# VHH binders against Type II nicking enzyme V.NaeI (vsr), part 20

Target 1, 166 residues: Type II nicking enzyme V.NaeI (vsr), of Lentzea aerocolonigenes (Lechevalieria aerocolonigenes) (Saccharothrix aerocolonigenes) (p50186)
Amino acid sequence: MSDKSSRAAARARAHASGTYPAPLNAGRSRNMQANRRSGTKPEAALRSALFKLGYRYRKDFLLRLGDGVKVKPDIVFTARKVAVFIDGCFWHVCPDHGRQPTTNEWYWSPKLRRNVERDRTVNQSLTNAGWRVLRVWEHEELQDAVAAVVDTLHHLEHGFDTSAED
Key: E = the ipSAE of ESMFold2; O = the ipSAE of OpenDDE; V2 = 0.75 times the mean of E and O plus 0.25 times the DockQ between their complexes.

## First folded at step 14 (VHH; framework vhh_7n9e_1)

Design w4 (from u3 with S30D; at its last look DockQ between E and O 0.62; V2 from the best seeds 0.65)
Fold by OpenDDE, look of step 14:
Structure w4 (fold): chain B 166 residues (1-166), chain A 121 residues (1-121)
Amino acid sequence: as target 1 above (166 residues)
Amino acid sequence: DVQLVESGGGLVQAGGSLRLSCAASGFTFDEYYMYWGRQAPGKGREWVSDISYSGGSTYYASSVKGRFTISRDNAKNTLYLQMNNLKPEDTALYYCVKDTYYDSSGYEDSWGQGTQVTVSS
């Protein structure tokens, strides 16, 4: 069973047990996935674009911060201490596209609040630890996201990150 | 594996108090938000209260605000819910829940088995 299939099965079990709310219908599900580029993963696209430009970075890199905060940015430049997040519009409550669900509010309302609060905490913790934090919304154009990352790296004047992706 | 074991539930009269505990294991406790949920007979699950990593932030449902207090002891890997001035409508199975990190993959929270709270009139 693929990882994707395993995750789907786990989610189905959570839905069945009521521990994770299931969408009422396909329309509600679409709302949760709103502003996703069809057929593309924004994080993969950004990673690929940066790689093609000659940048090297870490993915799936766990940062353990001194205050007990633990985070895994989508892209990590370790030498320059730059952490890049690609934030989903729903999960991170994008000002432009985020909205409060009208169903299963018992779950989503506090969940989304906690997510936003967590983002603030993570940002502050990273900043305190000397990291530059860059957050890109999933709805942003790839070229803009690339430009934001490149500009940040150039501003730090450390050249290209030579860190391995592993 | 994540384990959450609730305790402290029971039968109490209206106006009484209970203190619920949740013993957590299988994960780094202080790296997660925790919250309490409940499910009354014949009703859906309800959010009750949540608490941040260090306990610096706490939130409550309107129905329990001013009566319930959430807290945590990270050294003991324990979550608490002090319930005062209990009402019959507070009767429910109370769950200790480990919050997931935000992520596009849609990770599910981890739920305990629950502890029964019954408030008589």
Scores: ipSAE 0.761, ipTM 0.927, lowest interface PAE 0.6, mean pLDDT 88
Fold by ESMFold2, look of step 14:
Structure w4 (fold): chain B 166 residues (1-166), chain A 121 residues (1-121)
Amino acid sequence: as target 1 above (166 residues)
Amino acid sequence: DVQLVESGGGLVQAGGSLRLSCAASGFTFDEYYMYWGRQAPGKGREWVSDISYSGGSTYYASSVKGRFTISRDNAKNTLYLQMNNLKPEDTALYYCVKDTYYDSSGYEDSWGQGTQVTVSS
């Protein structure tokens, strides 16, 4: 909580000094909010649902993957090596809701490209380190996200069954 | 505290070359993408070039592609911009910027004070 407050203050100082662009217009902000289901943050909803089903995980768990790559997945199953990300549609350029910025394009266009590139790098680095990666868009239904996580965990635990059993 | 100190600017004749340096401290340099921005007199800021963690991926604004080369030395915590065939429109205050990946780890960029590049015609 205090870390987020410190980041907000740093961004305000950067904006005041002219080093960080002004926020997107109100129409774009409402549009991104309108694409979310319910007022509850998607990652908190998914965490709560998984916890209620008896799953235990880490949040805010930093993974250092070598060659400068580091990441904090939204949900980490350390023993099973499963990393789950809830991607914001604007920041990660969702195929359905990603938009070209209309203000401060000089800043946001290359920023969004770099974010997408880092998403790919993170996925590859995690996979190379033996992690299963699951990315879920913030606009997806909670029940579908839960099912995807559960299926991923079940597949890893029981994916070694031989065809002789079938 | 994050510190970014640019150097290597100056006055150069059109067609000339300069190499900018940015000394970075206060963070683990090789864990961040870095970029150069610039601001011409009386104009807004412009993105120039960016570089990945290891230097394996580089990108350039169309106005500088083929003339500028971004690089980094992670052992020396230093970002570079080699600028060749300089043109009067390259005249600007050049900024070193620490880029932050937007995810659960943060998304706030840090800017240096800048180094002046002036290209005479």
Scores: ipSAE 0.566, ipTM 0.858, lowest interface PAE 1.4, mean pLDDT 79
ESMFold2 (binder alone), look of step 14: mean pLDDT 81; pTM 0.814

Design w5 (from u3 with D109E; at its last look DockQ between E and O 0.35; V2 from the best seeds 0.00; counts 0 for: pae E 6.5 > 2)
Fold by ESMFold2, look of step 14:
Structure w5 (fold): chain B 166 residues (1-166), chain A 121 residues (1-121)
Amino acid sequence: as target 1 above (166 residues)
Amino acid sequence: DVQLVESGGGLVQAGGSLRLSCAASGFTFSEYYMYWGRQAPGKGREWVSDISYSGGSTYYASSVKGRFTISRDNAKNTLYLQMNNLKPEDTALYYCVKDTYYDSSGYEESWGQGTQVTVSS
């Protein structure tokens, strides 16, 4: 048999078997690298709504926690030590919209598992360092997300204006 | 620049053992999850094992669980893979990989050049 025919068949088998997807899935890789916290609709919408209500916060603020954990929450209230994350349904595997991909599962399943485990580690590390952690899904309605943040920032009492907890 | 240099591969009989090492430089090693991947000739890449920042959590692909042990030494910036009871199916180029937490702002990983493991029957 000719070596050219054998090599062509081997390349066809490698392609059909889903060999490393980066070359065949360049658009998919580019889309993942093009993700931006600033400018995505859920993050920007929540920030704008909180800003209009008079809240002031930091974005892209790097938190260095113990054991080498570092994160940039979507919204950081430094004085009150509240960290807010807006979780994408795919990457953080939400109950309603999270799916295991059927294409290139060998590449995606370990990454999704690691993200879920990191979410747990990040939450615990932030809590141990005295931070309050709020996670909201990107699919939640804006008004519900705003209410969740406001409730987290304030321990509302029946009309009493006391801030002893801060 | 990130550098990941794997070593410890070689030719071994089925049932044998090898220990892979990965020397890391160009980043703060203790701040990253690390993992091993592998690729057999003409096959796709396969995740093998990963390990948390401190080494407190380890995970294994079902094909290697019970036979392979991942570990790290943060003082020496080195990742390890102890491979026992090797099978011909373990024949592959083994890669050390620097992993990151994905938070929608950027997901990137860095791969070494790999070390060859060949298991004969």
Scores: ipSAE 0.040, ipTM 0.428, lowest interface PAE 6.5, mean pLDDT 73
Fold by OpenDDE, look of step 14:
Order: sequence, then structure tokens, then C-alpha cells
Structure w5 (fold): chain B 166 residues (1-166), chain A 121 residues (1-121)
Amino acid sequence: as target 1 above (166 residues)
Amino acid sequence: DVQLVESGGGLVQAGGSLRLSCAASGFTFSEYYMYWGRQAPGKGREWVSDISYSGGSTYYASSVKGRFTISRDNAKNTLYLQMNNLKPEDTALYYCVKDTYYDSSGYEESWGQGTQVTVSS
């Protein structure tokens, strides 16, 4: 996972260059992040839980798909061809928590639309390439997310993934 | 390094047409969405149009829909914007932008220097 400080620096650079709109104020910035559960990051929690169950997987694994689609799922089971995404409620427009920003609408509205469209493209490309796609919202309970992954893997009847975590 | 070089801007009369081009280099062009933005004098930047990897999906701001057409040639690493029936309100610096898939960890766009479009009444 990328370091929080690295992310902040990336945002700062984007703001400085004008390639990313700065939040109107700290409150609005928090509102955009408010959809994230406090504490352990959902992706880290899921990874840890799966690991404790004996599953092995890849992280930071770049998949190159058809039509120039490039994606890095949060969890990759290479042998079983299962890609798991932990989707942020804001960025991926969760039906329960997603919202359209009222500040910098010219930027955010199209961006969020494109993100949703990209998700569809990625899902289709993965499916076409023989991958099973699992998307879990960041707000979902850990137990439910674990169950979803485990059930998917069991249905494929391949036991535990022997892929090394990189 | 990512490079985006816009061209094709100029002075045109209202009702006229221009075709903008953006030459891209320093990245795998076909692996990114691209979009055009613009900034009019005294105004903020605004989104104009975007296009998917292969060009299969295109979107337009309401202000330019039906008049502008975005396209791309991935073999030439080039993005285009055909602008028809230009209006004075279309006067702006037009930017070619390498898009990104945003999540909580990634904020990476690349912008060109822009090409000036001026539409006289």
C-alpha cells in the first residue's frame, strides 16, 4: 500500500500543477474521505484475514488486458484467475454512500463518470480474459468480504492459491 | 517523461471550424483515457470532452455537444478535437490531458501547454 505521506505529496503536486482541483476547504476534503471507515484500511484488513485463513495471493500485480486496459487489483489469485477490488465509496460511486461533489463540479462529475465507465470496461475485459471479478465496497463488513472471496475460491475447486505475495 | 503537445488552434470567425491535435509521447498512449479541457479568459478550467482507450466511448460537455467531436489515433499517439460551429464563448486555451483512474491513492494527470482558440463575433 502506498504511504499516506506519499499520497499527500502526490495530491500536493497535483494541486500545485493545477492538474487536480484543490478542495475548497479541509471540511469538504474530509467529506470526500468520510466514506472511508476509520481504523485499518479495508484492503489491508481483507488481505490479513485471508492470509490468516491460509490463502496466498498477489498484491500490486499489474494485469494487462485487451484494448489497452491495464489494472492492478487489490488482491490477485493468479492460479485461479480471481481479481478482487476494494472500491472506495466516493471514487467508484457507491450507491449507498457515493455523492457528486458540489465543488469543482466541472472536474469531479466527469471524473466520477469516467471511473464508473472504467470499472465497467475493466470488469468486461477481465471477464473476457477468463478472470473472475470480485468487487467489494470499502464500507462492507470484513466478514462479508472474506466470505465472498472464500466462496468464490471454493466454487472454483482449486484449493488454496500457492502464489507468492509480492 | 510524458509530453503532450497541442496544435491546431487559431483565430476563426463565429460559425467556423478548427481541428485540434495533440501529439502524445512518453507513455503508452492506448492505455489511458484522454480528454480535452479549456480555460477561457477570467474563468476557471472546464472539461470539454473525453475518450476511452480505443475510442469506443466519448463524452461531451453540454456546451459543446453536437458541435465538437473527440477522436484518437492510437497508432499515431494522437488525440483530436474537431470543433464545428464555433462560438465566441468557445474562445479559450485548449488543453490535451492524459487522464487517470482515480482512487484514494492516485492523482496523476498530465496536461499539455495548450493551444489558443479565438472565435470572433
Scores: ipSAE 0.069, ipTM 0.487, lowest interface PAE 3.1, mean pLDDT 82
ESMFold2 (binder alone), look of step 14: mean pLDDT 80; pTM 0.801

## First folded at step 15 (VHH; framework vhh_7n9e_1)

Design x1 (at its last look DockQ between E and O 0.35; V2 from the best seeds 0.62)
Fold by ESMFold2, look of step 15:
Structure x1 (fold): chain B 166 residues (1-166), chain A 120 residues (1-120)
Amino acid sequence: as target 1 above (166 residues)
Amino acid sequence: DVQLVESGGGLVQAGGSLRLSCAASGFTFSEYYMYWGRQAPGKGREWVSDISYSGGSTYYASSVKGRFTISRDNAKNTLYLQMNNLKPEDTALYYCVKDTYEGSTYEDSWGQGTQVTVSS
């Protein structure tokens, strides 16, 4: 009960930050990780869905942001400066599925801490460089991820930015 | 071709100090977190300390915190570990390691190690 409460609070904080969008329909169950079982990687599914809607983007675009920060976001809209990441639940320690390792914790515990720290550094560096950062967990619904990308692009067309964090 | 060459190990009396260096080549050093690992004879490996891209963030295993200091010189592509107040349990082969961010299908790069032996 208390573990579920802690995860719920962490998820709520992630949504409140504006970096991880809330689901369009909390009752829907099909998610991007379930699409992996069909042989389609989550990032490929999102790219395909956006392409079918007429969006064009880069997928192998390396961003060098100074201070040693370099990234290849899963989807890059270069002209609009929007960077989209699909975060694996294990490697990025999501609120719902993140776990402390039980084997080889000497290696994995500091590794996962560094990954989370790098996520935060990447977000800050991108934001400071004028990029809008959108991160979605691999367990999220594909339609929610698509809507989040479209909404972010629509906001930037109207000169409105909801990505500011305190 | 990633190369990590540790140096600065040796035999030292308990309470003494050593400074380890790691010369890095074959990659853009400043773009990677780096860490030190170690392995005592006949024992498993352990994480010792890590450092962020610019050196602004550092972390230490509880067994070495307050005694060891990790640092880096990105202009010289060199990682350091200053080890003070050494104890016999610090005896190990010390490894310089290039960390990976994406992680899951790509492994960290490990140097050959430099031996540190602390006599009682």
Scores: ipSAE 0.654, ipTM 0.888, lowest interface PAE 1.0, mean pLDDT 80
Fold by OpenDDE, look of step 15:
Structure x1 (fold): chain B 166 residues (1-166), chain A 120 residues (1-120)
Amino acid sequence: as target 1 above (166 residues)
Amino acid sequence: DVQLVESGGGLVQAGGSLRLSCAASGFTFSEYYMYWGRQAPGKGREWVSDISYSGGSTYYASSVKGRFTISRDNAKNTLYLQMNNLKPEDTALYYCVKDTYEGSTYEDSWGQGTQVTVSS
């Protein structure tokens, strides 16, 4: 993983070259930074909470699926084949908090569309490969996120396949 | 290092056709969405078209829809843009771009571009 400093430098270069839109303000910058898949506050909090409950999982675990899809879920339970994603509200276009940027729309509009499409592709690929996919929004309360993960794991252990309801 | 090398640009008359190619290296091509962007003289960059991992999904800007076709050959690590019925307003530097995804770098990877000039 690139160092925080290296990422900041890369972003600065991208801004300077126009290959990546500069944020309109500090708030948007923070939001975009907070929506990083790895090392986010929500991610760390959920991992910590699950660990404290005695759960063991993989982080930064690359899944290479048979159809050529590659993905790195935030939390992976390999034995139970559960992939947990913590989705940023901006990047993954949360129904509650996601919005289409009005600045640099040429970049963001197709970018966000691709992200959503990518999520669908990943979900389908994981499902086809026998994985249970759980996505949690970054804005969700930690307790709810923990409960969702625990419930998913519990149902799998007890043979309750809830996959038929989606 | 990621390398994207565009080719196929040139001078063409209005109504003509061009096929752009982008040779990709330095990354697993099939694992990334790709897109074309362009920049006309005196204008900002604009999105032209993008394509999913396998090419199953393609999208186009309204200005090029029905005229341009994006495709890819993952075995050849090559992205294409077939441009038909070219118009003077299509004159631009066309860029091949490797899309980023969440958890990766904060910047897309851009080629150097290939010039397309459409004369009236």
Scores: ipSAE 0.766, ipTM 0.930, lowest interface PAE 0.6, mean pLDDT 87
ESMFold2 (binder alone), look of step 15: mean pLDDT 82; pTM 0.820

Design x2 (at its last look DockQ between E and O 0.53; V2 from the best seeds 0.63)
Fold by ESMFold2, look of step 15:
Structure x2 (fold): chain B 166 residues (1-166), chain A 120 residues (1-120)
Amino acid sequence: as target 1 above (166 residues)
Amino acid sequence: DVQLVESGGGLVQAGGSLRLSCAASGFTFSEYYMYWGRQAPGKGREWVSDISYSGGSTYYASSVKGRFTISRDNAKNTLYLQMNNLKPEDTALYYCVKDTYYDSGYEDSWGQGTQVTVSS
């Protein structure tokens, strides 16, 4: 079992314990979070779509970036140094669906704040190490996420685009 | 496995000070945000304070801000909580907690706690 499988187990244990509220999910259209409701992991959907297009990537690729920063991006293109994250709206407090927790706030409020801060730290550390970082919200449509990854890879293959640089 | 051992608790009169320590082992201490939680008798758990990897960011519950100071020594794998101007309301079992980034695949780990009792 991979580290991604371990994360799924951690989510399930958090819900079963009653200490961690289930992620909020209000999607009514087919998108990556709708795939999660059907039992398909959102990262698996994007990986499958990219694989069908012929792309090669790594999963479970741990990056240790100094100053205590470590991360396993959902999709890693090692040769091109592109790291792709699919951010859950609850866990990473997206602008459209993020909200203050209503149960177990003593735990979740500071946890979510720390997660957002760590997202920022991870982005900075990856960029400083020469990686291009792409973050995609789970609520985005799968084809839009695929297009964003493909577009990012094409810009790296055909030179720098200052409009796309972080 | 992960081991978090709190110490430095005890009985103290209101207005006094205590310094809590947490010795960490079984993981790379500098790779984790750490926090203190507490639980008063007959009450639910509370978050008290947290600290980033390097110690560059610290946060406090409103009830302790200005009186408590969290710190860490990554070379000694130790988390600290300096508690000044203690009040009876601070009486609780204080827990050292290893926080994890959500997608790391690791859950938060809690120590056994150290008792702080503040008499009036």
Scores: ipSAE 0.586, ipTM 0.867, lowest interface PAE 1.2, mean pLDDT 79
Fold by OpenDDE, look of step 15:
Structure x2 (fold): chain B 166 residues (1-166), chain A 120 residues (1-120)
Amino acid sequence: as target 1 above (166 residues)
Amino acid sequence: DVQLVESGGGLVQAGGSLRLSCAASGFTFSEYYMYWGRQAPGKGREWVSDISYSGGSTYYASSVKGRFTISRDNAKNTLYLQMNNLKPEDTALYYCVKDTYYDSGYEDSWGQGTQVTVSS
């Protein structure tokens, strides 16, 4: 992975050349950057909390699934086959906080649509491969996110298949 | 390095057809969404069409829906755009684009483009 500096420079070049839409302002740029899964505050907080509880997991673990689907969940429990995602409200179009960009709509509108579609595809592919998928919004409270993960793991250990109620 | 090389553009009369191709290299083609964009003279870039990993899902801009068809051959690492019933307003530089995974933090990868000119 290129260092932050290299990525910033590449982005600046892309903006300058018009090959990537520039943010409206510095604030939006920061927000968009913050909504990236890797290294986000919510991600780090959840990982830390789970670790403190004694859970061990993989991060930055690439799963290659069928039909070309690849995904890197924020937290992976390989033995239990649980994939946890912390979804950014912007990128994953949160019903509560997601907004359709008014600038560079030609780019963002189909981009966000593709993201949502990709999420569905990923969920289905993981499920087909025998993985339990858990998605948490970035705006959710840490305690609730932790509880959701712990409950999921607990149910798997005790043979309670809660998947039948959806 | 990611490379995208468009071809198939040219001059065509209104009502005519063209088929664009994009040869992709430097990445696992089947693991990425792909899309076509275009830029007409004096206008901004616009999205034309996109396609999912296996081609199971395709979407089109309203301006090209029913006339254009996006497809891909993952075995050949090639993206296509069949353009039928071309109109003068379709005149543009057409770009093949590799969609970024939002988690990567990378920008989309663009080809150099292929020129499509539709005469009246």
Scores: ipSAE 0.752, ipTM 0.916, lowest interface PAE 0.7, mean pLDDT 86
ESMFold2 (binder alone), look of step 15: mean pLDDT 82; pTM 0.823

Design x3 (from u3 with Y102D D103S S105G G106Y; at its last look DockQ between E and O 0.13; V2 from the best seeds 0.00; counts 0 for: placed apart)
Fold by OpenDDE, look of step 15:
Structure x3 (fold): chain B 166 residues (1-166), chain A 121 residues (1-121)
Amino acid sequence: as target 1 above (166 residues)
Amino acid sequence: DVQLVESGGGLVQAGGSLRLSCAASGFTFSEYYMYWGRQAPGKGREWVSDISYSGGSTYYASSVKGRFTISRDNAKNTLYLQMNNLKPEDTALYYCVKDTYDSSGYYEDSWGQGTQVTVSS
């Protein structure tokens, strides 16, 4: 597996040479601007907030599921089997901020479809493996994201997991 | 190393059919989203079709929808493109493409060498 740095350099070269389309900065910029209040990435902000509340979790933790699916949630509560994802509005096609790319559509559209499909696969795989999946949009307020995570954890601890009834 | 080898291209009359194959190696085929792309003479690359990991979801460019069918055999590490009712406008070099995914959200796809499809009027 090529080093992250090597991959980044390769991407930069590909973009510069026109071999691959440059990322649509505008869409990402708009979505990130909503969370720019603190200059902190949404993932880092949520992690920090949860940590301050006394929660302990794993980050950058690779889950290897029995069906061969590999996933790295943004936040993992291993004991409670809760996986938290913070989804980018563009890449995960947020209903509020997601859009079809107007530039280099041939490149981006399949990627977005792939991401949506991946999310579906990951969610199903995690669920089958007994994990609770919580997805938060990057545009959501930090307080709401924290509340969602805390509420999920609280319900699991008290046996009020409504997800088992569907 | 990732290898993608396309085959099945050729010369065909308008209204005819071709079936393209892509033999994949060097990676776990079933773990990747797969694509067909093409490049016509004097035009840029365009996306033709893509297929999900299991083949459960397929998508097509508007220009080929209803005429082309993408499929995959994960046991054989092979991607297919059935092309029916071919038109002169379908003349292009067709590429098998392996999707790439990384945590950064940026991707460099792997492309085959392509197979030439020529549709005569």
Scores: ipSAE 0.551, ipTM 0.818, lowest interface PAE 0.9, mean pLDDT 85
Fold by ESMFold2, look of step 15:
Structure x3 (fold): chain B 166 residues (1-166), chain A 121 residues (1-121)
Amino acid sequence: as target 1 above (166 residues)
Amino acid sequence: DVQLVESGGGLVQAGGSLRLSCAASGFTFSEYYMYWGRQAPGKGREWVSDISYSGGSTYYASSVKGRFTISRDNAKNTLYLQMNNLKPEDTALYYCVKDTYDSSGYYEDSWGQGTQVTVSS
């Protein structure tokens, strides 16, 4: 038996016993409020950079994809059917910065798992509906994100799709 | 206005069964994942089970897996929890919860008032 299994058992006992604090109000835990990003908005920076390069797009454009799936991508190119998402590292459990929660685990652990599952479902639904999906992490440099969007748009105009290998 | 009304709780002997219902209104039910939470007397809240949009994916806390079954009827805007082989440790106020999916963190989950389940030893 490993040391990891011993710690997992202790965590399971804490969850079952209710030793973590209850939410202050109906709905969300206090730790969830602490996870909101500070005033930095990576999506706003990307939008501004693309606008300065002459690109025009929609934001807050609701897509209903059937079977209960709906989504508002951060940037939408409607004519070309390109949907761009800027994924927060905590909310979407990025490989570099994703972490198991330590406070209010009863709420956050299943919540993060559901978010990852919904990301997959959204990608499948968009692809099945003829959309190209581009996801970039909030931790990526702005110029790299811009280049990825621009390359995706130019690739579609030329019929080449090389981003599937990334 | 989101309304979540739980029912079906009550007093039951250990080993017995109960079926909880949650009537949902004020939103498009089929567009949301739903879950059950519970809170035992003097203890913190606990996640119990959740279910995807269509009901195709379900998940359970290890303490209830194999005994509880979550389901939903999108035509009736109703969430269910079938609870079998109940134990005294299942005694709690059970809540129906509307889950959110938003990378910006803009929206909070919505909770019902709860239905009491009491399991006598």
Scores: ipSAE 0.582, ipTM 0.859, lowest interface PAE 1.3, mean pLDDT 78
ESMFold2 (binder alone), look of step 15: mean pLDDT 81; pTM 0.816

Design x4 (from u3 with Y102D D103S S105G G106T S110Y; at its last look DockQ between E and O 0.21; V2 from the best seeds 0.00; counts 0 for: placed apart)
Fold by OpenDDE, look of step 15:
Structure x4 (fold): chain B 166 residues (1-166), chain A 121 residues (1-121)
Amino acid sequence: as target 1 above (166 residues)
Amino acid sequence: DVQLVESGGGLVQAGGSLRLSCAASGFTFSEYYMYWGRQAPGKGREWVSDISYSGGSTYYASSVKGRFTISRDNAKNTLYLQMNNLKPEDTALYYCVKDTYDSSGTYEDYWGQGTQVTVSS
């Protein structure tokens, strides 16, 4: 597993080389600014908030699913089989803030499609394996993200899994 | 080490067909998204087509849509590009490209050496 530091360095290099896009739109810029103000990344903020509420979870936990799919959700509740993802607006093509890159289209466009396709594959694989999948956008308010996770967990505990009806 | 070796390029007349192959090694082929790209003389790199892990989803540039078909054989670690109804504007060096994996800590794709496709009018 590449060290967080190694990933950060890789991102910095990619940014410097133009292979990692600058904030593409005002929405992403604002979200990045907001994160800077809080000093906490969305995933870290959500983890912290849930922990303060008494929830215990796994981070950086690699799920190996029976169909060969490997995935590392941002938050994993193993006992309840809930996988939480915090999706970047750019990488996961947020309907509000995502856009097709105008620069280095060759590089980014296929990758965005790849990510969307991967999300579909991962969601299906997790669902088939009996996991509840919850995806939260990085631009969502922390309180809303927390509420979404908490509600999901509570519904599972009380047998109100609405996902089984579709 | 990751290796991508393209083959199948050549000289063909307009309206002709070619089938490109890319032999992949040094990584778990089925775990990666794969691309074809090309670079024509005096032009920048152009995306041609990409294919999902299982081959279930394929995408094409507008310039090649309906004429080119991307496919993969994960058992053979091979990527293919069937090119039909070739045009002079398809003349380029064609590259097989391995997608960057999210967990790799790198943001660079792996490129083959390319195979030359020349379409004469």
Scores: ipSAE 0.479, ipTM 0.774, lowest interface PAE 1.2, mean pLDDT 84
Fold by ESMFold2, look of step 15:
Order: sequence, then structure tokens, then C-alpha cells
Structure x4 (fold): chain B 166 residues (1-166), chain A 121 residues (1-121)
Amino acid sequence: as target 1 above (166 residues)
Amino acid sequence: DVQLVESGGGLVQAGGSLRLSCAASGFTFSEYYMYWGRQAPGKGREWVSDISYSGGSTYYASSVKGRFTISRDNAKNTLYLQMNNLKPEDTALYYCVKDTYDSSGTYEDYWGQGTQVTVSS
């Protein structure tokens, strides 16, 4: 199998899980990464954009979820219980840019596997505790990330309105 | 400060068994994945086995799978490695290591001092 075909399939599976939204700009790989390379962290760019749109959130909100799971999401909407993560492509092994390391692989190969496993555990633990989890890759366009957050928050507002009518 | 103290090493004949222990202090043990590393004489370090927070997930290097068993007791802040059917190539200094999950941009692990395992033929 082609490496590009395997990555496309992995991306499709991530989208199907409901945790990673489909990009509005298919194939784009650098917008929030470009901000990091210019010295601006992806999470800072997303936070600023959301703040300018009138959203308020916490960024230092530690969650202890039991069974040793603790996490500090990049953006937390405490009242609405929405946790947002900006995942670095190397550290979280993104479908597009995740690569097996060639230097110190004895250390990095198992490290990256553990990181992916812990991502899944964090998602499940947050979901079990009533949180909506949204993960966005650092390579996604800022506009796409903003739209995903806004859509998630909007969906919760509409779901409540629909339920209240019954 | 973080402290990891390994014990249980020694000299055994090939085919024998040893159980390594690692006493952990200075951090909330149950909140971290833990692993064992080793370094054979004149060789680089290698990863041996790791274990999740509760012990629900374990992984092994292919060279030790089926012979070694990692476990932990979170109430006693202790990590274990049961080593069966030991081979001369298992001779190494064995390290208990505290893994870090949400460390951004760092490669920092916390390594113990190690315990020597020597397997004679």
C-alpha cells in the first residue's frame, strides 16, 4: 500500500470517530504549523481568534479524571463542558505528517505509541465525565479550527433547545 | 524530588528467573506510565517494557516478550519486572523510568540509578 493511501485512510478513521473534524480545505497541511514556525504557537492563535469572536474560556484548567488520568486541555469551556486540544503532528502522530523517527528510535517509537494510547484514554475519560472533546491538528487552517469549535458550541445550544421543547 | 530506586538484580544462570522492583517517590505514581529500560555492557540503551496507569495495557520488546512480565502496585508506589528464562543477552543494567505524557517540546524522562542483572551460561 502507498504511504499516502494509508494516511488518507487513517485520516478518514479519525474523522469518523467524531473527535477530529474534517478539514474545510482538504490537503492543507501548514496554516497553524506556519504560525508556530513564525514563533506563534497554534493554540495561542486559536485562543486569540475565539476571544475576538466573543468567546471566553480557561486555558489552565487541570482535570483529574480518575485511574491516573489527568489533562490540561488547550482550551476549556467549563460551563459547556467542551475541551479542545491542538495536537502537534509529531507528538500525536497525525495521519498526514506522523513519521517513524530514525534517530533514538529505541526511545521515540514506544514513546509515540504511548502518546497515541493516552490520547484515546483522555478522550474516553473526558467523554465518560460528560465532556465534549474536540481535537484539531496543528497543521489545520486556523479558520477551520475556529469553525470546528464554534460548530461544537452551536450544536450544544441547539441540542438543548430541541430537548427543552419536549 | 522524583526518586526511583531499583532493586532485585543479581547473578543468575541462563534459564533462571529474577524479579526487579522499583520504589517510586516524589510524584503521584498512579498518574504516570512507567517503563523499564536497559543498557548492556558497551551497548546503547534500549526500551524493554512499559505499563499504563492502572496496568491495563502492557507492551514488550520483541526480545523479551513471553519471558518478562511488567506489573505495578499503585498502593505501594512500586513497579515490577518479572524476568523468566533469562538468557546471557539479557545481561544489562536495568532502569526504572517515569514516562511523561503532556510534556510539550521536551524529551525529559526520569531514570533511576539501575540494578545490575548478570546472566551466566
Scores: ipSAE 0.569, ipTM 0.857, lowest interface PAE 1.3, mean pLDDT 81
ESMFold2 (binder alone), look of step 15: mean pLDDT 82; pTM 0.822

